# VHH binders against Nicotine blue oxidoreductase (nboR): the designs that were tried, part 35

Target 1, 204 residues: Nicotine blue oxidoreductase (nboR), of Paenarthrobacter nicotinovorans (Arthrobacter nicotinovorans) (q93nf6)
Amino acid sequence: MGDTDLPCVTGVLLAAGAGKRLGRGPKALLPYRGRTLVEDAAETMLVGGCHEVVIVLGANAQAVCARANLEPYRIVVNHDWSSGMGSSYLAGDAAAHTKNHILVALVDQPGLSVTTVGRLLVSHRPGRISSAAYSSLDSPRVLRRGHPMVIDAGLRPAVASTVSGDAGARVFLRQKPWLVDLIDCSDESTGEDVDTVEQMYRLL
Short names: E, the ipSAE of ESMFold2; O, the ipSAE of OpenDDE; V2, 0.75 times the mean of E and O plus 0.25 times the DockQ between their complexes.

## First folded at step 20 (VHH; framework vhh_enristomig)

Design x4 (from u6 with K102R; at its last look DockQ between E and O 0.64; V2 from the best seeds 0.53)
Fold by OpenDDE, look of step 20:
Structure x4 (fold): chain B 204 residues (1-204), chain A 122 residues (1-122)
Amino acid sequence: as target 1 above (204 residues)
Amino acid sequence: EVQLLESGGGEVQPGGSLRLSCAASGFTFSSYSISWYRQAPGKQREWVSYISSGGSTYYAESVKGRFTISRDNAKNTLYLQMSSLRAEDTAVYYCAREDDYRGWFTDYFDIWGQGTLVTVKP
C-alpha cells in the first residue's frame, strides 16, 4: 500500500500576538537557543515530521520577517490579529490543504520538542484530535491537554466553525471531549508558555 | 483582590427557571472571557457555557437552547439564565475567569468562584 495514501500534516505555528505582557516586543522574536522563538518552533515542527510549516504572523509581521530567517516556511499574515487568536487560527487553517491534518502550535511554547511533535504524529488516529498532555507537580497523576494539537483533516471544518476572532478550538474541545486523545508528553515539558519575565529569563 | 462570587442558586421544580449571577471584582472584567462550570454530586466538573471578552457565546450540548450566558460589563457581572430545568441540572455552579492567551487550546482558569447550588426537584 503505497505511502501515497497517508494524509500529510501541515504545521500551523501561531505567532501573531503583540507580546504585550512581556513588554519585550513580539514573542516570536525572543531569543532562544541562539535563534528566535519563531525559528526554533518552526524548525522543531518541520524536523518533528510536519510536511510543511505555515507561520501565522500579525502585529509585528514586518519586523518578524525582517529579523528572523523564515525562508523555509510559508508565511501568512493575519491582518485581523487584534481580534484574537481565533482569527489567526482560521488564517492558518485556511492556508493548509483541505486534505491535510494540521498540527497547531503556539510560538510561546519553548517546551515544544521534536520528540513531542513526532509522538503526536505517530499516535494520531483518524477522525480524532491528538493533544499533547502534561502532568503538573500538584497533580502528577492527572494529564491535562496542552499544546501542540493535531486536528484531523475531517474535523478541521467543524473546529473552524466554532472559532471566532476571540474564541478558539478550546470551545470545540469542551463540546466534544470524546474526540480528544491525550498523548503524554510530561517527560518533555511542563506544557507552559512564556508569559512572564521570569520565564523569559530562564530561556536566556 | 481578584474575586468571583456566584449567587442566585436555590431549589426549583422541573421545567422551572433560575438566573445565576457571578460578580467580579479586582480586575478589568470586560477584558476577560468567563465560563460557567457545574459539578453534580459524585460527578466530575463539566463545562456549561462560555462568553468571550468580545461577547461570543458557546454552550455545552446538554444545555443548548435552555441556558443563556450574558454579561454586563458596566456592572462587572456574568449571568446564566437557566430555563426548562431538569433534574440532571442539579449541581454546584461555578464561574471561572479564563486566560485566553495561556490556554487558547487548553482550559486555563486562574480564578474560580466558590459556587452556588442549584437543586432541581419536584
Scores: ipSAE 0.530, ipTM 0.798, lowest interface PAE 1.0, mean pLDDT 89
Fold by ESMFold2, look of step 20:
Structure x4 (fold): chain B 204 residues (1-204), chain A 122 residues (1-122)
Amino acid sequence: as target 1 above (204 residues)
Amino acid sequence: EVQLLESGGGEVQPGGSLRLSCAASGFTFSSYSISWYRQAPGKQREWVSYISSGGSTYYAESVKGRFTISRDNAKNTLYLQMSSLRAEDTAVYYCAREDDYRGWFTDYFDIWGQGTLVTVKP
């Protein structure tokens, strides 16, 4: 059906958080579509076109591995998870083959779909970042960068350098907006995290 | 409940200086990264500067070397020291609390201040 091959991409699923805000243990184990959130997200990335998925665990890594079927995926345990999401990103980036692009996703994002992943991979241009983007009710005309996003293999070192400087990927993107392609995914999600019990019910 | 309140705006001559403050309440200020944004008349809001919860600072290229972001966690206050002001710096300045998940890749943030106007005279 497609006219071009999909890019060679490692999915990097950031799942190291403790889930303390939700009061239910690690976010990775939240129920979603009859499985855990981590199982659904990882399968979505793989089915959507990633050649492999690296899952970065941290808080409660042992419990997550015991309770979720993660056998098809590569697991990286980030023991420095409490320092922030930057350390988890760097651990996942380091585990991905240097020649691959990476598709980065957060485990606690509702509505991540095969369609969104596929759209990003098909749309990706070499040398760039392909970011899912969403309009919001507050600004319906304006697309805002969201997640997930594809980071071209050639840009991975520069993004990693910024992240290691305690800035998160957002600062790289704000300083170099000309490198970012916004891919409209508004039909698939609002881009909201699962941060409260009320937001959890959006997953049902 | 959660609030950010900017102050310190005003009129200034080119080359002049101003210090903006952003008073935070209703959350654990020291645990959050905070940014300054600005919006000139008829333009989209643009990022100016960022300070992490750990104190690391970052700047848009257009203000680097002229603006200094800082925070006083004991007073729950964010600051922007602006110097060498230019006409292009005329804008309403906002502080914004960064979101540690939704905003890790994006410009999304939950909480904005109401803004304080900075006018650099012709």
Scores: ipSAE 0.467, ipTM 0.740, lowest interface PAE 1.8, mean pLDDT 83
ESMFold2 (binder alone), look of step 20: mean pLDDT 80; pTM 0.803

Design x5 (from u6 with I111Y; at its last look DockQ between E and O 0.53; V2 from the best seeds 0.50)
Fold by OpenDDE, look of step 20:
Structure x5 (fold): chain B 204 residues (1-204), chain A 122 residues (1-122)
Amino acid sequence: as target 1 above (204 residues)
Amino acid sequence: EVQLLESGGGEVQPGGSLRLSCAASGFTFSSYSISWYRQAPGKQREWVSYISSGGSTYYAESVKGRFTISRDNAKNTLYLQMSSLRAEDTAVYYCAREDDYKGWFTDYFDYWGQGTLVTVKP
């Protein structure tokens, strides 16, 4: 009975941003569901099926660690966070075992659900990138790429090679759109991130 | 008001060259990444090239080695130098402002130009 060792999945939660736009501190520490966004997102990833969760912190790493309960998770501090999200991604990618797939999420996406994570993991095809996809109100029949994404272990080096500083993995996705599978998650969320005070209050 | 205005389109013979410009106004140009897109008749819009706020450049495989994206922050202008043009390069070319924070893995464009037509024909 060939132990088809299903590859493990490392959740990579990107939470290194300064949250300057909201003016209320790091997005990671925003209250959500009686906790913080970072706690909620990390737990969601773990409960959703990730084998481990790596949280990438940056600008407010000390404050986040002091105020949030992150004991169950691996913490990576990106000291080059100001260079852009690319460096945070690379830090998270480097922390994951080379044989693992990674599920990458952003901390400022409160729409992340256990169901979405589970759906992506179950639907993931080897050698592919699985992206949550969402329809919009203006285009209900069109699915668009969103967060989170599962990157196959075999593609991680190629993706990482395209990431530098402020350039994200989206470039890789644009270059090789045929590698991306869209997984409809429109029933779970709109795929929107918290960018405005109004959006934040809607979550409270 | 944020504005993007493409120019430089026209007719060119195969193998020819053309330089497109995208003039930006109403925002801090240097703080934003910008992409070129194109849409051929009857086809979907496709990504052509990207330049980050930091100056990193990327290209679609179909245009690598032939197209060069650049920016002049002092002039608030994005450029696309096209060389060795082919019939399949015929399209309306658009510049689009990207929000790097909202769309790190996804394509998030909040503003588009009106486009400029490039026609490559004998």
Scores: ipSAE 0.489, ipTM 0.776, lowest interface PAE 1.0, mean pLDDT 89
Fold by ESMFold2, look of step 20:
Structure x5 (fold): chain B 204 residues (1-204), chain A 122 residues (1-122)
Amino acid sequence: as target 1 above (204 residues)
Amino acid sequence: EVQLLESGGGEVQPGGSLRLSCAASGFTFSSYSISWYRQAPGKQREWVSYISSGGSTYYAESVKGRFTISRDNAKNTLYLQMSSLRAEDTAVYYCAREDDYKGWFTDYFDYWGQGTLVTVKP
């Protein structure tokens, strides 16, 4: 009855990448706040309000499991990780209870915070997609879709169908912008990735 | 290294047609999905159309039925055939290479061109 009740949500953390472009091994094991990036991201999603977190691993899954404390989370190993992010998303989606919304995040999202996750979950409206969005100092009135996003349980089949074809989830979102709520999270992060050496400074 | 060069813009009367081209170099064009975007004066860039590496096409609602995206992989060229142009189509048009990993569900782009201006006369 209360508008502050958090929805039942499975966090889906996409962490299957090899990290070769950074030259530092798997992104999931990058040091962050005294532990690994994957540990910090998964805990952030749980503490922020996800009922559970599914971590999708691929390249170097054995090394990640050996070096990170992932006991509180569910692990899915995607052996098809090299085919692209679609297969990792589908593996995580399939592991989530069909009645739950999913909150999708990348392991390499800098500035992901408990506040951002909580804001998305509190703001989420049934039948919609709730996307964190960010602006910059250069364009403070322009919001761009970023990480993470919440996909309503009712939209999961349509999104999965899109990613099973040759259109990514981005095309679904661009064709159906009326289904997307942009939630301003600019006070928490820039929404940058950790793909280049320059971006690693954002993890300090 | 990656280059995207738009051309074919110009002035046209309402109801007219233009064909935009985007010449690509520095990457394996046939392996990438490519989009057209546009930016009208005083507005943010907006998505217009997308063509997958496999040739599937998708359009923003505002241009569906009037614009056609296509690609010629042998010539490394992306096209946008525009018809039934309206004043609100006045914008600088950009082609952008999609990143299959980073841009999967966010507004991430690694490369875009300098744009070509389309002006639909009042």
Scores: ipSAE 0.488, ipTM 0.757, lowest interface PAE 1.5, mean pLDDT 83
ESMFold2 (binder alone), look of step 20: mean pLDDT 80; pTM 0.796

Design x6 (from u6 with S33H; at its last fold request DockQ between E and O 0.62; V2 from the best seeds 0.53)
Fold by OpenDDE, fold request of step 21:
Structure x6 (fold): chain B 204 residues (1-204), chain A 122 residues (1-122)
Amino acid sequence: as target 1 above (204 residues)
Amino acid sequence: EVQLLESGGGEVQPGGSLRLSCAASGFTFSSYHISWYRQAPGKQREWVSYISSGGSTYYAESVKGRFTISRDNAKNTLYLQMSSLRAEDTAVYYCAREDDYKGWFTDYFDIWGQGTLVTVKP
C-alpha cells in the first residue's frame, strides 16, 4: 500500500497586528468561547487537521504569550510587524517546511471552524490554492474568496514574491485566478473579520 | 462625499493608445490602494491593475507590458496608460478604492467610479 504521503499542512495563524481599531489591545487576546481568539483559532486549525500550527505574533507579542496558552503551537515573532501583514505572512511562510502546504488564517476571524479547516484540507488539489468561499445575503449564489486559504507548497515561493505590505496574496490571486479553488463555507460563517466593537459583542 | 470619477474613455483603433484618469475626492487619496477593473459586454468584471499607496504596481497578465498604472497624489488622480490596444480590451473601465484593512486575501472595494467606456474598433 504505497504510503501516499499526504502532504503535510502547516497552519499559519497571523496574529501580529496591533489591533488599534478596537483600542482594547491585541485582537489575539480578545475573549472568545471562554478563551482567547488566538487560542481558539490555533486549536481550530490543529483539530481541523493541520499537522502543526505556527502563530505569527508581532505587536504585543510578550503580552499575548503571557496571557494565552500557546504551548502546543510554534511561535514566531515578527519584529517587522509594523510594516504590514505581508511581513507577518512571510515570517509564517518561512517557518513552514518548504515541502508543506500552508493553511493561512487570520486571528480576527472567529468564524473559523474545524469543519472549514477540514473541508479545505480534504478538498485541496495539488498545485492549487484552496480558498474558503462565502456567499452573501445579497448574492446567495455568488461565492467570494475569503479566509482561510490553503496554498500549495509549490506555489508558496511565487506567492511570497508578490507579497507587499498589507496587500497580502491578493495580487497573486488576482493575477492567477485559475489557480484558486473556491470551497463553499457559507454554512459555517459569513467570512467577516471582527473589526468593530459591535462585531465583538455579537460574539460574546 | 467620497467619490471616484473615471474619464478618458473613447474609441480607438487597434494598436492605439489611450490614457484613462480617475479623479478622487472626499478622502486622503495617498493613503489608499487603488485598482482598475474593466467589464466587457456580457462578461464578468475583471481586475486590470493595482497600485499601492506606496506606489507598487501590479497587472493582470492580459495587460502586462501594455498598460501602465500610475498615480499623482498631489492631484488626487489615478491613471491608466493603455497602449497596443486590442479588440478584447473593449470594456467599461472602473477605478475602485481598496480597503486593505478588510482581510488579507479578500478583495474589498468600498468605492467605485461610474466607469468610462473604451472601445477598440478597426
Scores: ipSAE 0.519, ipTM 0.789, lowest interface PAE 1.0, mean pLDDT 89
Fold by ESMFold2, look of step 20:
Structure x6 (fold): chain B 204 residues (1-204), chain A 122 residues (1-122)
Amino acid sequence: as target 1 above (204 residues)
Amino acid sequence: EVQLLESGGGEVQPGGSLRLSCAASGFTFSSYHISWYRQAPGKQREWVSYISSGGSTYYAESVKGRFTISRDNAKNTLYLQMSSLRAEDTAVYYCAREDDYKGWFTDYFDIWGQGTLVTVKP
């Protein structure tokens, strides 16, 4: 019951970027719901059903650890963060127990919700990737692969082998689309949610 | 102004070849990953090929061995050399600029071209 009825999943929260586009310092520390984005995202993953959360930090790791309460989570510092997201993904993947699925999320992507996380975990099928997917106002019948996603434990080595600092997981997903289940989460987020969060945090 | 402009489409016989170009302007082309997509009438857009900023190339299974993606960073131009064309390759071909962060595992794109039509006669 509860967590024992769900697959064991490590949340992997990618939070290594410098955040310079917003002009207010690291995105992980942006205010959101009375906390930082990183605190809110990590709590959402845990409450949504992940057994644990690994937070991958990089550019501003010391500042983030000093200003956010991350005690409930595991911290991995990726010193190669500037090479691209691939190194951060691999660091988080390596920290997760080899038998667990991983749920991969980006710290500054809106629409990460307890409901979305729970839906992905309940819907997940062995040997597959379960990706939150969203329709847009332009194409309401068409689901587009979005954020976050669950990578089955059995696929983690294959995804890791295709990941590089400059390709991302997008190549694996595009070359093997038959392994990807799109899970409709349009009720929780849309393209509008992404634009809204960026507009709320813009500085000019 | 950031733009992508495709060209080089046209009609060809089965087994023929075409070279598509995508001219980029308004951004540092060499710093971005770029993809080709295509859309046949009545179908959803599908990914064709990807080239990283570092020059690594990847292809959809349906085009491997027949299509070659390349880039000329000095000319800010992306290319798709298409060979052994088949009727199922008939589509409008688009180039799209990849976002390294938001599109790392999602279908996010911030800039698309208007497309160039390739027609392979039956």
Scores: ipSAE 0.608, ipTM 0.829, lowest interface PAE 1.4, mean pLDDT 84
ESMFold2 (binder alone), look of step 20: mean pLDDT 80; pTM 0.802
OpenDDE, look of step 20: ipSAE 0.402; ipTM 0.724
ESMFold2, fold request of step 21: ipSAE 0.477, 0.429, 0.395; ipTM 0.771, 0.745, 0.727
ESMFold2 (binder alone), fold request of step 21: mean pLDDT 80, 78, 81; pTM 0.805, 0.793, 0.809
OpenDDE, fold request of step 21: ipSAE 0.482, 0.451; ipTM 0.766, 0.751

